VH-VL binders against q9umr5. Designs and how they scored, part 144

Target 1, 268 residues: q9umr5
Amino acid sequence: SYKPVIVVHGLFDSSYSFRHLLEYINETHPGTVVTVLDLFDGRESLRPLWEQVQGFREAVVPIMAKAPQGVHLICYSQGGLVCRALLSVMDDHNVDSFISLSSPQMGQYGDTDYLKWLFPTSMRSNLYRICYSPWGQEFSICNYWHDPHHDDLYLNASSFLALINGERDHPNATVWRKNFLRVGHLVLIGGPDDGVITPWQSSFFGFYDANETVLEMEEQLVYLRDSFGLKTLLARGAIVRCPMAGISHTAWHSNRTLYETCIEPWLS

## First folded at step 5 (VH-VL)

Design pd33 (framework fv_nofazinlimab)
Fold by ESMFold2-Fast, scan of step 5:
Structure pd33 (fold): chain C 268 residues (1-268), chain A 122 residues (1-122), chain B 112 residues (1-112)
Amino acid sequence: as target 1 above (268 residues)
Amino acid sequence: QVQLVQSGAEVKKPGSSVKVSCKASGGTFSSYAISWVRQAPGQGLEYLGYIIPIFGVANYNEKFKGRVTITADKSTSTAYMELSSLRSEDTAVYYCARVGYDSYGYEPFDYWGQGTMVTVSS
Amino acid sequence: DVVMTQSPLSLPVTLGQPASISCRSSQSLVYSDGNTYLYWFQQRPGQSPRRLIYKVSNRDSGVPDRFSGSGSGTDFTLKISRVEAEDVGVYYCMQGTHWPYTFGQGTKLEIK
């Protein structure tokens, strides 16, 4: 018997996107109860991330309560940030494997075809004007917009990412760190051909400095200060890094080789 | 330089819908937000919601959620506010107002439309 | 919702004298960025509102120096140092820190 799996989708996405993932799980781990959460679909994925965290929390509580052996989370793209916060705010979660599937864990800063489609009159250098205000923070994409040229604005105005990363102080920070550290494994997946997540190393807690040079996780102040437990998890052997080239952003949940290499081993 | 021009007065029966337009000229339409505010005769201001055209999605005051829809057409630089299931207490002047920005972020209500009187009566 | 309370609601003032309007919020209006998203608007009879002050104390372009805003946290003041005839109208405070954005009841300024 396998632990139940809970799937959280990404921006402008829905549960239907995961039909191939569910087929793979059924083939390799028959009998696994997989729940793809059907909340904040399509345009509703633009709702503030804290609102999404509350809604997903309400949905996962009964699933976790029925699985004393634990559960696994598979969280795609923006959904990986929802799951990060979920693990921090739940003082009773029983998550074994948290599988982050190409999620911008240190934020997003990039002019991709996807971003240009979404924001056709915006350039990445100007989005900070909209995002770093109470107005912009009512939209999910602004909650994890991380402009490396306006880090002071990001640190002070971000209502979500700066707080869950411990980059700005919060009254609940100590409790959030304790809760997050309850996770069994943090499985990070991403790659250079994603084409949407910018920089792609954000999926592995790397990010741009002020000169747009990527600094990896171990060089980040968040890691060095152990703000929410990354250094502790790494020392415990609980962080798994699984980069793969050749996979575009919308293909992470439908590539069999990716599933077999990076996801399957963590679905006990 | 920047100007917001609204559609003309409307008289509607209870239960119907009204759609008010707000056409922007001067400035880049997609680089700001449009707010909608109403004022009943002799009363104060009440905030309905706003749209950021770049995101294509509006945020609504919960009091009106389910009855109000705010949209934007970037090709005509026009924002719309539609209010359904009209009641006599919806009689008000409806204003659109721009949310501009400086180097640090958004600043609300730097330019206002002239207002559109919506009268709901049987 | 954040409740914005203005006082007085009616303000008769002698021409050339100072006027002061108070605005109090039910919650702190300081955002995490350290800015306070408190605004003051003037509405002359039959006209659209006009923004006078943004972020507590910053005058909008074209607003005369006689208008000033001050305050912090939950208590704010709009002051007119020398009231002129064209200042007649209703003044509103507004908060933009907490969604949904809310206005005070309005203060009607009139010449005695």
Scores: ipSAE 0.494, ipTM 0.775, lowest interface PAE 2.8, mean pLDDT 89

Design pd34 (framework fv_nofazinlimab)
Fold by ESMFold2-Fast, scan of step 5:
Structure pd34 (fold): chain C 268 residues (1-268), chain A 122 residues (1-122), chain B 112 residues (1-112)
Amino acid sequence: as target 1 above (268 residues)
Amino acid sequence: QVQLVQSGAEVKKPGSSVKVSCKASGGTFSSYAISWVRQAPGQGLEYLGYIIPIFGTSNYNEKFKGRVTITADKSTSTAYMELSSLRSEDTAVYYCARVGYDSYGYEPFDYWGQGTMVTVSS
Amino acid sequence: DVVMTQSPLSLPVTLGQPASISCRSSQSLVYSDGNTYLYWFQQRPGQSPRRLIYKVSNRDSGVPDRFSGSGSGTDFTLKISRVEAEDVGVYYCMQGTHWPYTFGQGTKLEIK
């Protein structure tokens, strides 16, 4: 009787990372059909996000078609951006709860070991030179790289994030907004001890200004202009914010207290 | 300086597969991508695809998807291009070429291998 | 796919005279970052291609200053101010703005 749950993993990740999450769901909602999508695993997670969106779309269509009562999405880290785009490009999605686990919804501006594996000689202040180019935009990490000191370059060069956030015009923007607004609940999860998502408030649609001061969601032009429906969703009571301290980036899907507090209530 | 050295010429039968190597020296292997480009006799250049060697991440021109596989062995700093189900029209010189990355941007196709002649004949 | 069209395809030129090669793209090559990812390559007989020009007009290290690139949007030109014997070969334009990356047909430069 519970709606099926579809799980989308993050950067350099795979379905194995969610074994504890699946245990928790089975304990609290026995009989739930949970599908962890095993696409773009490991190094393939570096593929361009629009390519990943196409592949994940093909995988979710038959699952949604078999569940007329609706489905839930649990999308981790980079996977949360894939799910943002899925909800916008699918004219017929039936997603009830979209649960975003520590995803950089307004972008990323921070050094991590993952970035240093791909660009070992680059610092965060110099990644804009690579990321805001056609070659850079062929890598998922660069699709959501948001350098607050080069916002004009981000707005002009981002082939993914600036478009799905409505920060730059796109022919499909009106349709994408209409589709996204069909979501039942947008559940945002993140916290200050994540250590990877920078700023951590990006998981709640907050982000740096040019002085690296974080402005929260309600101060963003994206929200104020209602570019893809955040203001409408908030007014409808459909946005849930669930911050939690003490959780590192790789622990969001394996912390029982986090699951009970932020995820369990939204799985019907 | 970066240098790319390719394997020797191959003669193959239709329906078989060929695997061409491209060994890189100089520079950090993780700081560049290896692209593959071919040139049929009397024709122009045609792009096949690329690989980021350290991670094995690749992308292919749609025309060759399903037949081309580009891989890398980071322990030997060598990239490979394998083309299957060979046809006579696959007869060409196959080149590897570098796409460099640094903190000032990227430099596509600044170094090329010497080329490998692949002949497909009965 | 973006189609790159070069003209002329055959370019006989008298030694010491200027030469000009045109390249036209089926779509604008201006990327959203404001850069134009248009490249020129030289291939001498029996040799691998060598990049001469990157991003329309920037000359690679070691390339003689008699080579110059210009253009914008969809129309690009490679010029050789004074052709020398070593310039014999095929010249290709390439676009890197749109996937997959595509080349022109090539222009064969020969001494008359």
Scores: ipSAE 0.018, ipTM 0.563, lowest interface PAE 7.5, mean pLDDT 88

Design pd35 (framework fv_nofazinlimab)
Fold by ESMFold2-Fast, scan of step 5:
Structure pd35 (fold): chain C 268 residues (1-268), chain A 122 residues (1-122), chain B 112 residues (1-112)
Amino acid sequence: as target 1 above (268 residues)
Amino acid sequence: QVQLVQSGAEVKKPGSSVKVSCKASGGTFSSYAISWVRQAPGQGLEYLGYIIPIFGTANYNEKFKGRVTITADKSTSTAYMELSSLRSEDTAVYYCARIGYDSYGYEPFDYWGQGTMVTVSS
Amino acid sequence: DVVMTQSPLSLPVTLGQPASISCRSSQSLVYSDGNTYLYWFQQRPGQSPRRLIYKVSNRDSGVPDRFSGSGSGTDFTLKISRVEAEDVGVYYCMQGTHWPYTFGQGTKLEIK
């Protein structure tokens, strides 16, 4: 039979967003037990990511315990960062496929509908003033805001992303790396027409340099230093890259072609 | 000039709820956050929570066991603090205060409201 | 929660003399960005609190230069070089590094 699937939603989202995904899984892998976690829904998705990690951790432990053959994670948007941290902090996870649906794995630097009210003319250029403070770091969006023009502030103030990416030292980094490396497959999904994740290559561990030129994963210091295991996973053949054009941010979990191409093959 | 003006004094029975308002004038309301702090008679300051209106949500001090709700109405530049299941020990002056920002980021409490006395008495 | 402890709790001072208030935190207030989010507030009788000092040592506009803040890590001091009658009130330190934000218990400054 098929391994259970755990689904983690994104920003301002809930389990309802995955109704089509559940239908696709049922069609191709009938009998799969799919659990969509109803935690941190809607506005609660703005809670600090470490708080969300703790809550989701408590929810996934009994599911993993019941599945000795392993489980699969499908983590959408901001949820992909929650899942990154789960895999690092859990000494006993048994995740086979970690499927990251258009998640800003190296961070976000770009306008969104939710932020245009604060600095409409130069939103992206000024959000660092809020985010890189203790007050801002109490909101999930700021936990992965990565301004390439203020990289020193990002590295020093980010309470979440800089730490899980190993961009700033942490006492638990060695343990987090060992835990993360237990994953069977890291399936990265994203594309140029997403419209929300900026740069879209963040979903594949690419990101802007100081001139806003995108450097891909293999050029990132995080990869070159193997800070949390990306280089090791790639050498093992465990990283899958599945870019697809023509898909907007809210459609990754409801596009059949995307599902058949990028998700279905990894649901054993 | 930035000014925070709060609603008037309230007298409430135990078990009821109170909702205090804080209207901001001058400056851009959505460019800052609003904090709520209380002070029991003759005692020190206690932090309740704050709201960043642009994110549409608030952070609360867990001490209040889910009894406090902070909201903001951007169209009227007004923040609200609602405290439910009132007890006699909730008798206090409730203050709103702005979290502004300088060139280096957010800075708390650069402007304060005048305070609202809430008395909880049977 | 971070506990903020002020000393003394009561500070009688003769007009024109200096005053010093101590604030100690139960853990370091240095944030990962290298800044220390320690603040000092003054509350005159019957008035709202007023911020005097932000980030340990920076004086707010309109605050007389006889007020100064200093310290690092867990130990902080507010000094008034020459106390004036208008300085009567309660002084509070506050930390903004760790959520939830917390205040010291207050120091009441009175003229002898």
Scores: ipSAE 0.519, ipTM 0.777, lowest interface PAE 2.5, mean pLDDT 89

Design pd36 (framework fv_nofazinlimab)
Fold by ESMFold2-Fast, scan of step 5:
Structure pd36 (fold): chain C 268 residues (1-268), chain A 122 residues (1-122), chain B 112 residues (1-112)
Amino acid sequence: as target 1 above (268 residues)
Amino acid sequence: QVQLVQSGAEVKKPGSSVKVSCKASGGTFSSYAISWVRQAPGQGLEYLGYIIPIFGTANYNEKFKGRVTITADKSTSTAYMELSSLRSEDTAVYYCARLGYDSYGYEPFDYWGQGTMVTVSS
Amino acid sequence: DVVMTQSPLSLPVTLGQPASISCRSSQSLVYSDGNTYLYWFQQRPGQSPRRLIYKVSNRDSGVPDRFSGSGSGTDFTLKISRVEAEDVGVYYCMQGTHWPYTFGQGTKLEIK
């Protein structure tokens, strides 16, 4: 039998979006127990990411406990950041493959209609004024807003991403790193035609410098300092990078070719 | 310009519930959050909570959790504050106020409603 | 919760003279973004509160120049350089740095 699969959705999303993904898994790995977590759906996905991490943690504990051979995580968009934190805060997780579907792992710096619905006059150049305020950090989308022109503000104000990436010190950093390193495989998926995740290389731990030039994972201080274990995982052969062109943000969980190429091989 | 217009005064019995409305006129209701603040006779201002209408998300002061519910109807540009299990201590003027947000950041309470007197008496 | 303490609570002032109100917070109001989310409100008799000052020292549109805010960290001051009859009312400081938002107990300004 196959290891159970736990699916975590993204911003303004719900379990319903993964209907096609479940069909693909059933076709290639029949008998797999797939649980799409029905928490923080729709507008509730705006709740602070640490609150979401607590709720998802409570949901995954019994699933992991019933699967001593291990589980796989498939985490889409914002959900990939939730899963990053889950792997760090859980002292006893048994995750084999962590499959990150187009998640802004180094943050987001792009004009998006999601932010404009909440902040109608917003432009990416001005969002730091809102996101790095006390109110801004009460919204999930601001927890991973990473303005490369105000990196000092990001480092000081980010209550979530800067901490889980080890970009700012935290008392639990050593334990979080040890826990994260227990993962079997980190499968990173994303691509240039996503249209939402900006820069798209954020899904692969790349990000803008102050001139908006993308620096890839191996050039990031997070990687070079091995802050939460990326360098160790890469050296261990545990990081898989699967970029694919031609896929828009809402299509990562419903594209058969993407599934066969980037996801299916990691669902032992 | 945005104006917040509240419903009229209410007299309620102890143990009942009251629902106060706050209608935004002018501007766009979906472009800001609505807070609720009360002022009991002879006392200062006390914060109850807020709602972001476009997302339906509300947050409450712990003191009132379980008794206060803040909702919004985007189609009528109206926010509501419902307070249950009323006691004489809930006698107060209830205000709605805007949580402004724009490219310059969040600015609390830049516009206020006229207030609604809620009297709880037997 | 952050406690906001105002002094004095009663402030009788002669017309044309200056007035000063102090506000102290139980915790620093400096947020991690470097901003201080301290606000001043005026409530005239029978009226809703009106915001005068945002983020310590910035005057809202329509607020006369005679009003000024200052301070840092935990200690803040609202000054009126020359009190006018229309200034009668209660003044409140408020912090927006820590949830839940909290107000000072109010300072009643009256003409003597």
Scores: ipSAE 0.080, ipTM 0.624, lowest interface PAE 6.2, mean pLDDT 89

Design pd37 (framework fv_nofazinlimab)
Fold by ESMFold2-Fast, scan of step 5:
Order: structure tokens, then sequence, then C-alpha cells
Structure pd37 (fold): chain C 268 residues (1-268), chain A 122 residues (1-122), chain B 112 residues (1-112)
């Protein structure tokens, strides 16, 4: 029998977005118990990420407890960051495959319709003035805003991403790293035609330097220092990178070819 | 110039609910947050919560969570604060106030409404 | 919640003389971004509060230059260099660093 699958949605999203993904899983792995979490839907997805992590943690605990052979996580967009934190704060998670669907793992630095809905007159170059304030950090989108021209402010003000990436010190960092390393496989999915995640390589732990040149995962200090276990996972053969062109941000969970190529092989 | 205009005074019985309105003009309703603050007669200021009207997202002071609901109607540029299970201790002037946000930063309470007196008596 | 303590609570002042109001917080108001989110408000009798000072020492447009704010960490001061008749009212400090936002008890400025 197949391990249960837990799905965590993204910004302004809900469980309805995953109807095609559930169809694909049922076709290739019939009998799989798939739970799409109906928490922080729609506008509630703007709530601080640490609040979302607490709520999702309460929901996943009983699912994991009923599956002694382990579970798989499929986490879309912003949901991938929620899942990153879940794996770090849970001392007893039994996650085999953590499948990250186009999630801004190193942060976001781009003008998107989502940001324009919240801050209509703001440009990406000036959004740091809002996001790195106490008020801004009350919004999930600002919890992973990573301005490469104000890295000092990101490191000091990010209440979420800088901490879970080990870019700023935290008392729990050693425990979070130990917990995260319990994961069986880290499956990273993303692509150049996403149109929302900027840079798209953020889905693969790449990100802009101060000149807006993308440095890949292996050139990042978080990787080189092994701050939360990326270097250890890669050496263990536990990181899978599956980039695919031609897929827009809202299509990652509804493209059959992507599913068959990048997701299906990691559902045991 | 920016102006916040609140609804008129209300007298309520204990256990009932009150809904106060705050209509914004002279600025862009979608470009700021609306906070609610109250002041009991002769006492200081107490923060209730806020709403971001463009998304309808609200956050509340834990002291009032479960009793206070803050909403917004973008079509009329109006924010609402509803307080339920009223007690005599809820007798106060209720103020709405704006928190501006743009590419230059966030600054709370730059403009205030005129206040709405809510009296809770049996 | 962060407790904001003001002193004095009652401040009688002669016209033209200086006035000073203290505000202390139960914990540091320095946010992780390096800014200190402390504000000062004036409430004239029968009127809504009006913001005078934001982020410790920045004066709002239209606020007379006789008003100044200073301080750091947990200890803050609002000064009026020369009190005018229109300054009568209650002054409140507020912190915006920690949720929920909290206010001091208020200082009532009266003319002697």
Amino acid sequence: as target 1 above (268 residues)
Amino acid sequence: QVQLVQSGAEVKKPGSSVKVSCKASGGTFSSYAISWVRQAPGQGLEYLGYIIPIFGTANYNEKFKGRVTITADKSTSTAYMELSSLRSEDTAVYYCARAGYDSYGYEPFDYWGQGTMVTVSS
Amino acid sequence: DVVMTQSPLSLPVTLGQPASISCRSSQSLVYSDGNTYLYWFQQRPGQSPRRLIYKVSNRDSGVPDRFSGSGSGTDFTLKISRVEAEDVGVYYCMQGTHWPYTFGQGTKLEIK
C-alpha cells in the first residue's frame, strides 16, 4: 500500500486547486489516502507564516501518527515554506518525500499581481520599507520577501525565512536542523516560465546576489555552511531537482507530464 | 485631504451587539489599514484591532478575540467594528484610525475619525 | 502585553514655560529592523487624538517645532519648549513594536 499524501496549498489558494493532482495520484497509485488541508484558505493565507505553521502542525500530527510507515508532503508555492518549517519544528515527523512545487525557498524578489493587490503603488525596489517593518511581518508574503539590495534588513527583520534557512542565528537552530534532516527525499520542482516566483531558481535554493546575478544552491552560504542540512542531504543523495519549462505558476498541480516526470516517482 | 467619518452614538443593553461604521474619504481606501481604538470615559486608549480593506483581512487584540469583528466594504469605502456580548465595561468612545502604507513605509494612526460614543446600560 | 508607563500623570505648567513627559516600556521597543516604533499623541478636550511624533523623534507635518521627542530602548521623553494655551490636553505614548499595540495611561497637561 502507498504512504498517505498530505497537500499544503499556497497564497490565496484552497484545496479545490488540487483536483487534477488527486486524479493523477489515484490513476498511478490507486488507494493512496490524500489529505488536502483546508486551513488558511483564500485571504487567510496572508496570516503570518508562524501562525500557519502552528495550525498545519495540529492538522498533520494525527495523520502522521496513523501512518507508521511514513507520509509524503506535496507543498505548493508559499505552502512549501510552511512545510519547511513543519519539518524543522516537529521532533517526530515521519515524512519520506517532501515535494516542493515551485516554492520560493530562498525568498521572493519580484513584482507580482499578489504584491500589487496588497501594495498597489509599491515597486519591488521599495517594498523592503514596508515588509521589514513590524506591521509588514504580520503578512505571510513579507515573511519571505528577500531584497538582495538590502540583505542586512532581510537578515535582521525577517521573522520567518531568515530563521528557517539558518541565515540568522536562533536558539532552536540545532534542533531544527536535526529534525529537518529526518526527511527521506527533498524533491524540488520549478521552472523558468513560472512567471510569479522571482527568481524562479529560488525553488531550487538559488537566489540573487547584490548585482541580481543568480547564484545556484551550491554557491549559497546556507549550503556551504550546511545551516539546516542541504549539503548533508545532497551528499546523502536525498535531493532531487526537477526543473521543467513551459509551466506557469498556477499550473504546477494540474500538468500531467510534470506529475509523471517529477512527482509520481517519489510517491512510494 | 483624508477624512474618516464615523456613525452616530448608540445606547445598548448588556448582552447585545453594536456595529460602528467608519467611512473614509479624501484618500485611497485600498491603500491603508483601518485600526479601532476605544476610550472609556475619563480613561486611556485601548487597541482593539485592524483591517486591511483591500483583502478583508483583520487581526484582533487577544483580549477581544471572539467578541470583536472588523469588516470592510470597499464599494462604499467603509470599515465596520462589531462588538458582541456587551458589558457595562464596554461603555466608551470608539475611534477608527488610518495606518498608511506605500513604498515609503508604514505609519499608523496618521488620521483619526471623530469617535462614536457607545453606552451600555440596563 | 507591553506595559507603557507615563509620568507625571498630571502636569500643571505656566504659559511660556517648558514641559516634559516621560514614557517607559516594560521591554525594549527596538524592532529587529533597527527601528524603534514609539509614538506620541495629543488629545485636546472633546477631540480625537492627533499624532505628534512617530518613531521616537520624527515630527508630523503641521506639528509645531516646540514639540520634540527623544529616547531609546525603554525610556522616552516628549518635550514642549514653550507651552501655549492650545497645548492643553492629554498626551499618550504608544508602542507599535510588539503586538498588540499598547498606550501609556496619559499625562494631563494643564495651565496654572
Scores: ipSAE 0.039, ipTM 0.605, lowest interface PAE 6.6, mean pLDDT 89

